# VHH binders against q9lxz3, part 6

Target 1, 367 residues: q9lxz3
Amino acid sequence: MVTRRRSKKKKKTKRKKQSSKEKEKYQTFINLPCDLLQLVISRLPLKDNIRASAVCKTWHEACVSLRVIHTSPWLIYFSKTDDSYELYDPSMQKNCNLHFPELSGFRVCYSKDGWLLMYNPNSYQLLFFNPFTRDCVPMPTLWMAYDQRMAFSCAPTSTSCLLFTVTSVTWNYITIKTYFANAKEWKTSVFKNRLQRNFNTFEQIVFSNGVFYCLTNTGCLALFDPSLNYWNVLPGRPPKRPGSNGCFMTEHQGEIFLIYMYRHMNPTVLKLDLTSFEWAERKTLGGLTIYASALSSESRAEQQKQSGIWNCLCLSVFHGFKRTCIYYKVDEESEVCFKWKKQNPYENIWIMPPLNLIDLPLFDHRI

## First folded at step 1 (VHH)

Design s3 (framework vhh_sonelokimab_d1)
Fold by ESMFold2-Fast, scan of step 1:
Structure s3 (fold): chain B 367 residues (1-367), chain A 124 residues (1-124)
Amino acid sequence: as target 1 above (367 residues)
Amino acid sequence: DVQLVESGGGLVQPGGSLRLSCAASGFTFSSYWVGWFRQAPGKEREFIGAISGSGDSTYYAVSEKGRFTISRDNSKNTLYLQMNSLRPEDTAVYYCAATEYLGYSFDERDYDYWGQGTLVTVSS
């Protein structure tokens, strides 16, 4: 006997009835009461929220209101070989691939207020870059060593924007260079080195309330006040547990935090007392979520105690030749988001997206 | 020889629950971090959760937390994954993995030993 399989017939059917129902559903959603609309939109991923905000003014206002509550920092990864970049939302585990030819030859130095500070070691060019708008603001050239850290005070669109770098080219002196908007040239200030003899590099820089805080590889904290042209080495040392394999310093609303990572135990979170300049360990962040990477950090105040990200650390770490993003609750829970292996000497960095993303050329807002 | 053998996979309806097991042999199970990974058709392998040798520390991927629970029984050399409120997008081959490495890198490339996987299909 011969067994034959039945052939599947291909029929083309017009979906006019489905198209009519889809239009009816769309009209129903646009006419929803604001409260119900906000409930629906609050359950959408950020990309769908951006799309929804383009529908009409009522939806736009609802989406923007929810972005104030729900928008978290994104992680940007830099490719070594092809000027390609990945923008990653770790809360949604979603990636967006980007190509920025204007950043060819540049490495990332710092991130703040939605802007990246980029440096080209071959041309000595400094560039502010906004990855959401693609705006570029070039800065005067400056020679920097490979391991030299740099920071800025706020968005370069502000007249109060200040660039800052600190180095010890000779072990007996600290050299500080600053650039203020519309200045003729970089200002150089030299101070006697009062740090430990074995100091050779600065690991972390944060800006808070007009002052740059600089942490050394030996655990010394120094501050620079540009208004007074004042450099001071603080007497306190963070209580560091043996075996740390990374540290992150962050600022939130005038408060300074330090996070030590370990291979075999949970991270330690410390807060600086700005009066005594002593560090104290914290078991709670009061709803704060900290997003940290080697070069910069972001923070966000969570509004609901039952949120999965309340009192959370979101840390970009590199171990061996692998890069990963780790979520850790300060209440001693941790969560890990897998990310592709990157063998890139340029670090990944956290960046805060703007609330009006729908108006930006980066995203297709057609619905 | 080190072996990890997954079981408990199958067809489940959306909104349903399923418990996966992983039987370990050939190494000192209680000294190893063990975890779960999954791979959906046409997608990369992704981390779900891991548990320390003692069972005192657990780590989850943010997108799965609250729906999935990892646990272990060292007396039975067995790792478990309890999956609740399953969705069609949870359809994947689920893998058990073990590593001697202690720390906060739970990338698949840090795991020394792997099972062959068990298929979970969430469909109506």
Scores: ipSAE 0.000, ipTM 0.125, lowest interface PAE 19.3, mean pLDDT 71

Design s4 (framework vhh_sonelokimab_d1)
Fold by ESMFold2-Fast, scan of step 1:
Structure s4 (fold): chain B 367 residues (1-367), chain A 123 residues (1-123)
Amino acid sequence: as target 1 above (367 residues)
Amino acid sequence: DVQLVESGGGLVQPGGSLRLSCAASGRTFSDYAVGWFRQAPGKEREFIGAISYSGGSTYYAVSEKGRFTISRDNSKNTLYLQMNSLRPEDTAVYYCAAEPFYTGWSDSEYDYWGQGTLVTVSS
């Protein structure tokens, strides 16, 4: 299944030239009433939908409306060596090769609301980057350890954007640094270490309803409320089987989900009860599809139950002894593996494309 | 170390107000996050509210938010609890507690406790 899908996906198609008859068809097409236009463009893959939206305002409005229904997250693979990037669309089983010279020397840290947070370990520069618009927003420098996680609350175009990281964990204390948009410097806060009496590493960070939730490698869930400048560790631990080889936490509309991956057994899917702070196992996601990667995750509520991606986990990271992209149907307990180039789990990330892509130069140049 | 002494308890009518004080001695009070707890006879200690060492952050139990206000004066080494709209069910021994750094929500997080002050809300 894996090799078969890849070989068909890589087949090249010939470029179609315009002719007088094709010009006639094009003129007829752009003059269609909006109702018929929506039916026609609903059959176009995202790449062609973006091109169609550039034709005129009526097409743009129709294409944007359909993107709300048909757009899924994209997976970005980063190369260590040549600044090459591969963008993968799971809905169409297709990929595009991209080059972002502005990201030379940067590594990805987090993804949220269509933006990437990038870090350069040689310059200590932090950079917000939008791969769909190629907009860059530089942030003040900060030295980060290799295993240090960083998250942000929302797009850097908002004045409410907040950067968050835990810079130090000692026996008695934790040190948190935050940066609010347009601040003069990083804010440092020190709190008593309420985690277990041994040292913990943070694996996952999500932002939900004004609070950062931080999961440790031992299953401790901590929260940081920037409005109150408050840190605490929640009681309870998620049920976890020994030998997990991946852990993913995601937020969807105020709900927090946790996924444990194993080499030789089915994934465990858990949901946090925000009233009791207890984890409960789920055998269905109720139509939700979770796109999980080591640094951050995306989620989408699927509208059609008979969609191939309904009630599904889409995982970009290692399972077993080989690196594999996995589609796992939670209620069917079935998986389809798609093998890819060997990648470090920290060199790929899911990202949600914006609804309006009419002025995206990168995709326009692929004609 | 730090030693805590509560004061200001007594009999008060339903609907009345009362302000409790907690005086600290020993190490500088400004090094500590501090909180208020209460315990009725035969019941477990209940969290009321807490304030960080700087006074910049406060947290209240949901049931008490709006009726009770916690504050501190580091120059006087004193913690306060302002209680308004008191009810008979607020009758309890009130304790202040201190923790060497930032505020926690559990009583097990606090290292130093006062002896308590009795508040009786009755006609």
Scores: ipSAE 0.000, ipTM 0.118, lowest interface PAE 18.9, mean pLDDT 70

Design s5 (framework vhh_sonelokimab_d1)
Fold by ESMFold2-Fast, scan of step 1:
Structure s5 (fold): chain B 367 residues (1-367), chain A 122 residues (1-122)
Amino acid sequence: as target 1 above (367 residues)
Amino acid sequence: DVQLVESGGGLVQPGGSLRLSCAASGFTFDDYAVGWFRQAPGKEREFIGAISSSGGSTYYAVSEKGRFTISRDNSKNTLYLQMNSLRPEDTAVYYCTAGYSLTYEVGSYDYWGQGTLVTVSS
């Protein structure tokens, strides 16, 4: 049985200036005791928390501490028609429109540690982009097929950053290309294909504990260890094929999760047993919230059971309905839709914002 | 008119070496990834190796003995395959190919040569 809830749509599309009465109320909060200030600030959406942090040092410190506890991943929507980007914060239920001319002609490939990996199919240019700082780190060119997946191990500011892509164009061979930060060129490795006799596509890549886990459209899981230049196909298979009505793989603290959803059915959550390499279905996430999108996913451990994001899946899904995002409570088997948009699943991605946003170019904390 | 012409094939004894060349004309050679495939009688074409347009990346089929090396000279519009420690199992027609992608996929290459026969026999 499917249980569904709908969140309210945006009440108004017009931006309004703050009223004089709201300004007066804001001023009365400046002189509150610290404990009462923390209680007030804990009830503000992230956008208002960021603005409040600009008031004074005490408020800044209180707001930052609450962001550490309550910061959610943001969903970025990429426009087909221009260089405009829509950034959605589930906690505020509002969009922030941004313009990144430096990303003109680029498509998104992967998201990790606050960075996006972007690819231009016309120039073969590969670019790391941080949407919060607008820092760009260009990488050596690489030809990629339209549907080819890429991943990276950590932020490009680290000397341990590794770019990774894998293809299986024929059943005979697996091709892996890697680029280590500051290398002169891409490294190419070829391995015998032990997955299946027929053509497989790689749909999901996650990095965990030094290795890349790669999931195919048929449910085959393989790993690549870059330190050993080692490729292996794991024996476990999920009970149903993941290439159905949405499939997402994510990592949290060394654990690997697989989520798939069929039309008119509740999402199924599987966890990989790292000893046996078998998938086991989960009816609870133990307070974990997973933010899933087609190219990459984010996760967050929640400390409070009464939080609206306890034990949840936040799914960015395109299927026959024009739903973009849903909240699904795994243990209650109920969903709440909070945004409607018909979009290709490869035109959006979750990203984790940094803890302090007050000084970043996409936010104006003054007025 | 696009043309790829292989040369350097012939009869060699087991343990011998051969260097194959492929001369390209009729297209901008340095815009293309280029590679080598072979086909033994009664078998499908199999991938040997490929090299990126700049020469900065190479891509080989798994070889238990690492006997083959691919290289290119863009100033001469020429692709090479150095084959060492040849065995009777290496007997095949060797084809050079050009395409926009660095890949082992036969169907992803746009241009093919006529092939050069390599026979490894005593």
Scores: ipSAE 0.000, ipTM 0.124, lowest interface PAE 18.4, mean pLDDT 71

Design s6 (framework vhh_sonelokimab_d1)
Fold by ESMFold2-Fast, scan of step 1:
Structure s6 (fold): chain B 367 residues (1-367), chain A 124 residues (1-124)
Amino acid sequence: as target 1 above (367 residues)
Amino acid sequence: DVQLVESGGGLVQPGGSLRLSCAASGFTFSSYAVGWFRQAPGKEREFIGAISTSGGYTYYAVSEKGRFTISRDNSKNTLYLQMNSLRPEDTAVYYCAADIGSYWEYLTADFDYWGQGTLVTVSS
């Protein structure tokens, strides 16, 4: 731990008046927890070689630093008993503690595109929450069972954002509810139940190419196409689940992957054939890294190794009454040891941070 | 008070056999997956194999050549390692370990309980 002292010359600087809107956006970065800002800044590598003039050197270095941010998913732990949150960046092996009073009484349901879907079981309120900006987008109330899964298609700032859930499964019928941004009410659709007799719940939901893929606890795959208002149970055989201790489904660029784990075996990675709907085992991810947790998963593609985490499974698992994250290299069948353990009862979920987190908002008003 | 106590180590000639035992106390043995590790002088700790809570599943490291067999007796709270056709390269301190969680083989350093080890020397 050796630090160098430097002397700096002080120069008088004058600043122009900023608009209230620009001040509010700037205050978003100031109002981020200091530890969160430190995590983002600490992810920046050493500045690149300088080829510009001395006058432009600092600006060039700042621009290069902003563009060099490697956006990998972060892991959030939610206390089930209070409003405390712990955020972990596995690429830098750093954590910080956060408090979000806005989320009091809410549980996490899903994560996509930097947004969390939160549900209050006492009020039946649904809320989109962005932990990086602290933006809240409330949604119409909906009663949900404790084990009911919900997903959304993209960020709620988009007009194409669609909420999806299966609210009822009876002997004869499946009831699906969806909500589009700016709709007056939830849309309800009823379909014939064609799922296997021993099905009782959905494990995983992912959105890909305009449809929701739903994995049942028996390994059956169903899809819902909201544009056609169409539900179908796919004809492929359920994948083998040899006493699995974890099952995770993820989507990347139109491809669907399934990961299952068994205590005494290496993780198995399967890819869905979209023509036959059969699962095929994969021994390599082709540079893809999958970040998996019980409620949702994220993925990041890297053609050339740019970080210490490449062609890996990053799994948030329950182990010995502790929550931990493990890294497994699929092509090497080897573990990259990483340990961050909590003995308290926490929920966890992966979330993708925004690329522009450290940029000052210089909003250009077009009149 | 939780204890795992290994026994059965000693000096054996190349081609010989040994049976190691691990006696567990102070916890519900039948609720834990248990396994064997070894560490030779100057080398990293190496996974040998493990057995499920019921004994219905066993997993062995790739370096194992069908020479080692793991078994357990939940009525006696005991884990066993049968070693056959021993080689000088098998000389190491052998440890038993217990883990209640899933995926224990990926987090070997995170086992809940460890024994003190028993030395096996394969030499003429």
Scores: ipSAE 0.000, ipTM 0.130, lowest interface PAE 18.7, mean pLDDT 69

Design s7 (framework vhh_sonelokimab_d1)
Fold by ESMFold2-Fast, scan of step 1:
Structure s7 (fold): chain B 367 residues (1-367), chain A 122 residues (1-122)
Amino acid sequence: as target 1 above (367 residues)
Amino acid sequence: DVQLVESGGGLVQPGGSLRLSCAASGRTFSSYTVGWFRQAPGKEREFIGAISWSGGSTYYAVSEKGRFTISRDNSKNTLYLQMNSLRPEDTAVYYCAAKYPLRYTSSGYDYWGQGTLVTVSS
């Protein structure tokens, strides 16, 4: 125990350094475009970071300070109480506070292709929001039940964008509502409920090869084909029912993956056989990294095998009555757990930043 | 909507062979799992086997495995059942049936043909 190691001058320097750190955090908070740029740059591979550093002084300074070997998606928090937004990079353990006043009163429903789908339960307004461009695309109003899930097929900048929601609020029927770009109103379709006798809730929806796959809380998988206006329940059942820790579904390049978490067991990864509709366990992801959260999931093909996120699951899960982020290496069966958020009133969703936003091929030959 | 029409049934001697065809009309036949069923006089309908939409997967009932082969030609919208080493017990009306999505099970078939009679007799 050393009681005399601090001089008054050293304490004064420490206070100045603490004040400097507070100013640095405050500058990060109030400089929204710079914060967003820094978070995107921090996700670039080293080569792309070097290219981006050649654009201008602001980008050069950001790139030099944030040079990294690999990238990952962002985890966005949405406050239930004050409409504040926090971005988190689990690989760097960095938080950044942002404000999007255009999203006041909205809750997040889904994330895909760099776009968020937002819903206002008081006005029934639907809004696509791009946090990288701050573009807003309003959609026709829709009344939705509490905890009703929604998805979309692709970015709203495409004429192929289709909004989709499904609910089983009646004993014998399911109701599907869709909205296609340039339609006059929502289309409603009603189908006989072929799920199990009791009401099932829909937990996750993914779009693949023109079809919406809908996962229930009991692990039942249903399919909606909007081109045929056809609904069916698939016969294949996962080998084990999902535990209270969750069941997550994701899509990557036409492949459908299911992640099971049983209370204290390692996550199990299953892949859907599209010919038989049976689930098969996978002990490797072939370099794929899956980012899973309750409302939406992202997938990325990792290029560097030495990366900490190669062949990995990055799960936003509920443990000990609080949200946490778990990294799990599928091939090594090893886990690293980060408690990234302790406050209970926050919702969260993964979003992939666009690589082309800051990927500048200029000066590649020099670097 | 898919309409199915079976053909190729008839009288055959024990030990003989027959090939049944099932012609599909309507759109999206290539998206359907298709199967063969039979029903003998006074007996319940029996599942024979099914084939996936691509033809890459087949599933057979245990009793028929090895004697019967299911195949499909999506370019011709046609399903086939090749039957070899036929026995008097194989005498039945043979039905083709389709379901969506891609399931090779004995249940849940939504579309049925009218059937074709196969008689195995001396």
Scores: ipSAE 0.000, ipTM 0.124, lowest interface PAE 18.8, mean pLDDT 70

Design s8 (framework vhh_sonelokimab_d1)
Fold by ESMFold2-Fast, scan of step 1:
Structure s8 (fold): chain B 367 residues (1-367), chain A 126 residues (1-126)
Amino acid sequence: as target 1 above (367 residues)
Amino acid sequence: DVQLVESGGGLVQPGGSLRLSCAASGFTFSEYAVGWFRQAPGKEREFIGAISGSGGSTYYAVSEKGRFTISRDNSKNTLYLQMNSLRPEDTAVYYCAARDFYDYLGSTPGAEYDYWGQGTLVTVSS
């Protein structure tokens, strides 16, 4: 315990006057009519919106309704060796620095439904972590290679949650390991490798309609159906232009999209036809905005064509020795770039914040 | 040595029922998807249905849903096809086949099957 006498050392008079003015502004806010309150709240940054929602029920309801409409995915930057985070909102170009000691030694593997899947390569521990609630759900240990990809089907709070990883230690065989919520141990399945001999590694994994889709660096698409315990290699390959320097696969409402990034060329967006298993280039996303990073992607349906993010890719890429967030309008073939620190692509991930931000320890900083 | 042996074929009257069996040997049966195909005189080989290694999932060709049921007994290394309400157009040689990988849509399942039996003849006639 720090004694109250030490924590109460007096501050300078000028700082005291500013604090009093801020208290007066706060008192005025709680007495605003509903229409004016909505105008004020609509202009607040996310952290101030969260604070405003804690004032009373009327403010809470107004803040939540605006968050449902205006909340976008956050980009999280991880250190490889410490518990430091940077949260980045590309729409507002704002950063927030946080510390999560519980994630010390962990690297990020995947993001879905507001949860992160974390792996410690020294202890072989797997951990689900929710950065908004700080909830932790530990999983049984698993040895994985550094470049090995992982995915999960849904939030670990669901009994239907399934963890999935795939490796090819030799070119002759693939090994699939799965873990179902409440299982005693990991399940291992080995299948004949029917992918091309020049296949090297898996680049992207997405979960859609009960199956995991896995894309190799050679463009082979395979699926794993956990209910059948079977691996199937699909015919056809995406038309990939030479000189690609990034690949992002995403799922939106049963549809699968693939984005190829190029160093000196505009990105290419492809959509999978689930009937023919053929890839077709798309010049429009029908109002969809895709937030893509190397390990996972988020998507949002946009309400208005006049929105600056209608038919937009928001890409976390490595450009000119710095991490860059690119807003690219697919139908206009135009981009805006934002640059920040040097980062490994595997140390950045998009995450969708929850609609209900009423009582989040994210802004508590008391740990 | 992998072997699949079909049995239970024969002559049956229209509207009748018949159960086909396929005995598997030389591999770990429970780790393979297995299915049934048929080939009528002068026609291409047609997919009927498939069942997962555990038996937890089944897939059927759209044209044959409701009349045919596929099942397996992993303790006996045996695959079954129950055929009900048989019609003269069901006359064909019936084959069982095994593969490591399940065909998600069933559109080209014959191309993916690694092992085939020699077939059993079913004749539906009065």
Scores: ipSAE 0.000, ipTM 0.130, lowest interface PAE 19.2, mean pLDDT 71

Design s9 (framework vhh_sonelokimab_d1)
Fold by ESMFold2-Fast, scan of step 1:
Structure s9 (fold): chain B 367 residues (1-367), chain A 124 residues (1-124)
Amino acid sequence: as target 1 above (367 residues)
Amino acid sequence: DVQLVESGGGLVQPGGSLRLSCAASGFTFSSYAVGWFRQAPGKEREFIGAISWTGDSTYYAVSEKGRFTISRDNSKNTLYLQMNSLRPEDTAVYYCAAVTYEIYTGSEPQYDYWGQGTLVTVSS
């Protein structure tokens, strides 16, 4: 429960105290037994874990093992007026300010596997950007409407990377464009429109087991299988209560989840039964934590119940007329507000940091 | 009871400017996001832009041209569209629409209330 002003003051105080103690702390720990090193390193936030991994091989091995266990998604806030970006780690309630001049004029479209898909509406340029390495992979140009959604299947470093978008919806037909890695140009496919409302817009797209799941603003779920060039509309509709003020879809290990937000009642979590294609409400996530935003979502199976974020929704939402990040404990029906930042839903996105963060340009890794 | 009434349309020469207004009544205007759409003869309806309930956030389909600006005055229950450097291809019926959805969109089915439209003709 912190306001933006309180978060800034608290972080400045922590930076000053941490800086004065950091060098002494690291020097003292070089000769500690491995089990004590693990305990000390497990208390460090990601930035300090990256620094610690640069000290020596033993620390490197300990830090990497803890990243496998405790890596959580970060929330990126984009400034519309400048090239400033803020990364927020909700598990540690800490943020880092960054400047990416290479993204000037770009807006974010999607996030998956530690990569962002960025679009420049002035040049029609598409760009994959990795904020942890600052690698850029440009893609062929494509004109996109402002409300048009785009998704990709996996990191652009893979030959199996596929870009997907629906470019037009008419009464009779739907036009889909895809780009496969190393293709000369975009592939266009046209399918008969089988949506109940022919002017549906796709609000949520997730990729799972070779298929793009596309949720419309009316609750229709469609799927696109690029290997078969197959388009289908599923018959079921998710049950929702009146007064829904937000909707998020996410994927975890082949399972599809849907979250409905409400102003005056607790969020509803639904899971798609892939056998029957029916939605069922869930009162527990079995240790799963879902990180949801308008443009993409991440999920993580928590290894330790004591993590504090076990069985939670961490949501970039409109709450009490303000955009904020909240943790909501599904089985306890309780919430904690961690951070407030007033932005529209397309100015933030969740991203999963990579497990190997050594020698990244974002941080000074030397003590 | 609910009404959205557009005004300010008419004939304008290429390169000219127009300001469209949309007067809202019968609902709590300050609780709705509102947007502008247009439909040219023989074309499908097209999203122009939308503005949040407070006026703090805007979304444009044509923002990169810098020709159209959306604004609102909640004290007057009125939505505006400032159109500059008009071209013959801007000739269309312009509609205002209101939506209560949290996620702002150019999708017609999400909008709860619609006006009757005002004709803008760009011709010499």
Scores: ipSAE 0.000, ipTM 0.116, lowest interface PAE 20.5, mean pLDDT 71

Design u1 (framework vhh_7uia_1)
Fold by ESMFold2-Fast, scan of step 1:
Structure u1 (fold): chain B 367 residues (1-367), chain A 122 residues (1-122)
Amino acid sequence: as target 1 above (367 residues)
Amino acid sequence: QLQLVETGGGLVKPGGSLRLSCVVSGFTFSSYAMAWVRQAPGKELEWVSSISSSGGSTYYEDSVKGRFTISTDNAKNTLYLQMSSLKPEDTAVYYCAKDIYYEGDTYSFDYWGQGTQVTVSS
């Protein structure tokens, strides 16, 4: 209650400064006490926080420290026609339009640790792309079907980075292809298909504690351990989609979550017990916020109920018959729908921005 | 057999009200999300409103928000759409649908009924 009163006072003071003359406004901002400076900076969207961090060392240190606590995943939106991209921050409801000509002809496959895995279906070229630094790391070519899923274990700057894809060439066999950094060629492994007979495709892949977890369109869960070259379908009957329009798998600090999406009803959240391999429904996320999209997911631990992002699902999915972001509070069973600026996105994926963004090419355009 | 039967349509003047009913049989009503969709003369199917299987969440198309109310009576296995402040633009055949979803460029439904005609005119 008192916290809301203090916040309200600070907001009023900030509003008065915004209406003052530019010289007076600038002088007031630079001479703020540390506590007030942190409060002001915490209210800035990421782009303005980055600009503020360039003012002086004190502001830089304050901005960076606040990013550690308050940086949420960004939604990156792709266009298939003009190499245009939109980055959207759901917590601040801010967006930034970008152009990446180096990604011409590529589609997005996966996102992890601030990197995108991109694929060109015409050249069979794979590349890692960092949208914040614009670094490119090309990988050996691989033919893939259009709807074939790929994942990677960690940033390509690590020597332990592993590329992974799984497909069923025949009903009887699963084919797994992996690529380790600096290998001469892709490694192919073939395993007997022990999935349900109504299996069509793999929809979601997550990497956790050294293994890849693969979710099928029927809710079957399988794992691949690259250290043992081991493939297995987890025991028990997997949960199925009872009239759902989507199923998402996400990972947070070694824990695996499954989200069943229904077009017009509350999502259900399940957590995997890694000891028993049983799924249990969750009515609270213990302060966790999950950002789910078709190709990958991100998550943040948020412990302040007052932040408005405690125990939430942020979903980049269809709502009704329109593509939009859904913000769903798990413990309150309440939903807020955010409309995209452009009504019909072709592609979207969640990505974690780095904590230090100052002097990066992405932010050279201060127009 | 799975069956959805819509009733309650008719002729009404602008500003009037109607209550549509959908009686369902052949499945456990409280286990499925239910929806109302409509088709105006010469136009495509339009989603109108949905209610979750628990009844705890309701959703509406923007043009009907504040005017239409979706509800269920689990004891009667019945879905309702209360329509108020009706406009000529609401003239359509209204269908009850179980488990509505999007498939490519068109709407798809697990099951839908025969429809009930709503005509709003002077």
Scores: ipSAE 0.000, ipTM 0.114, lowest interface PAE 19.8, mean pLDDT 69

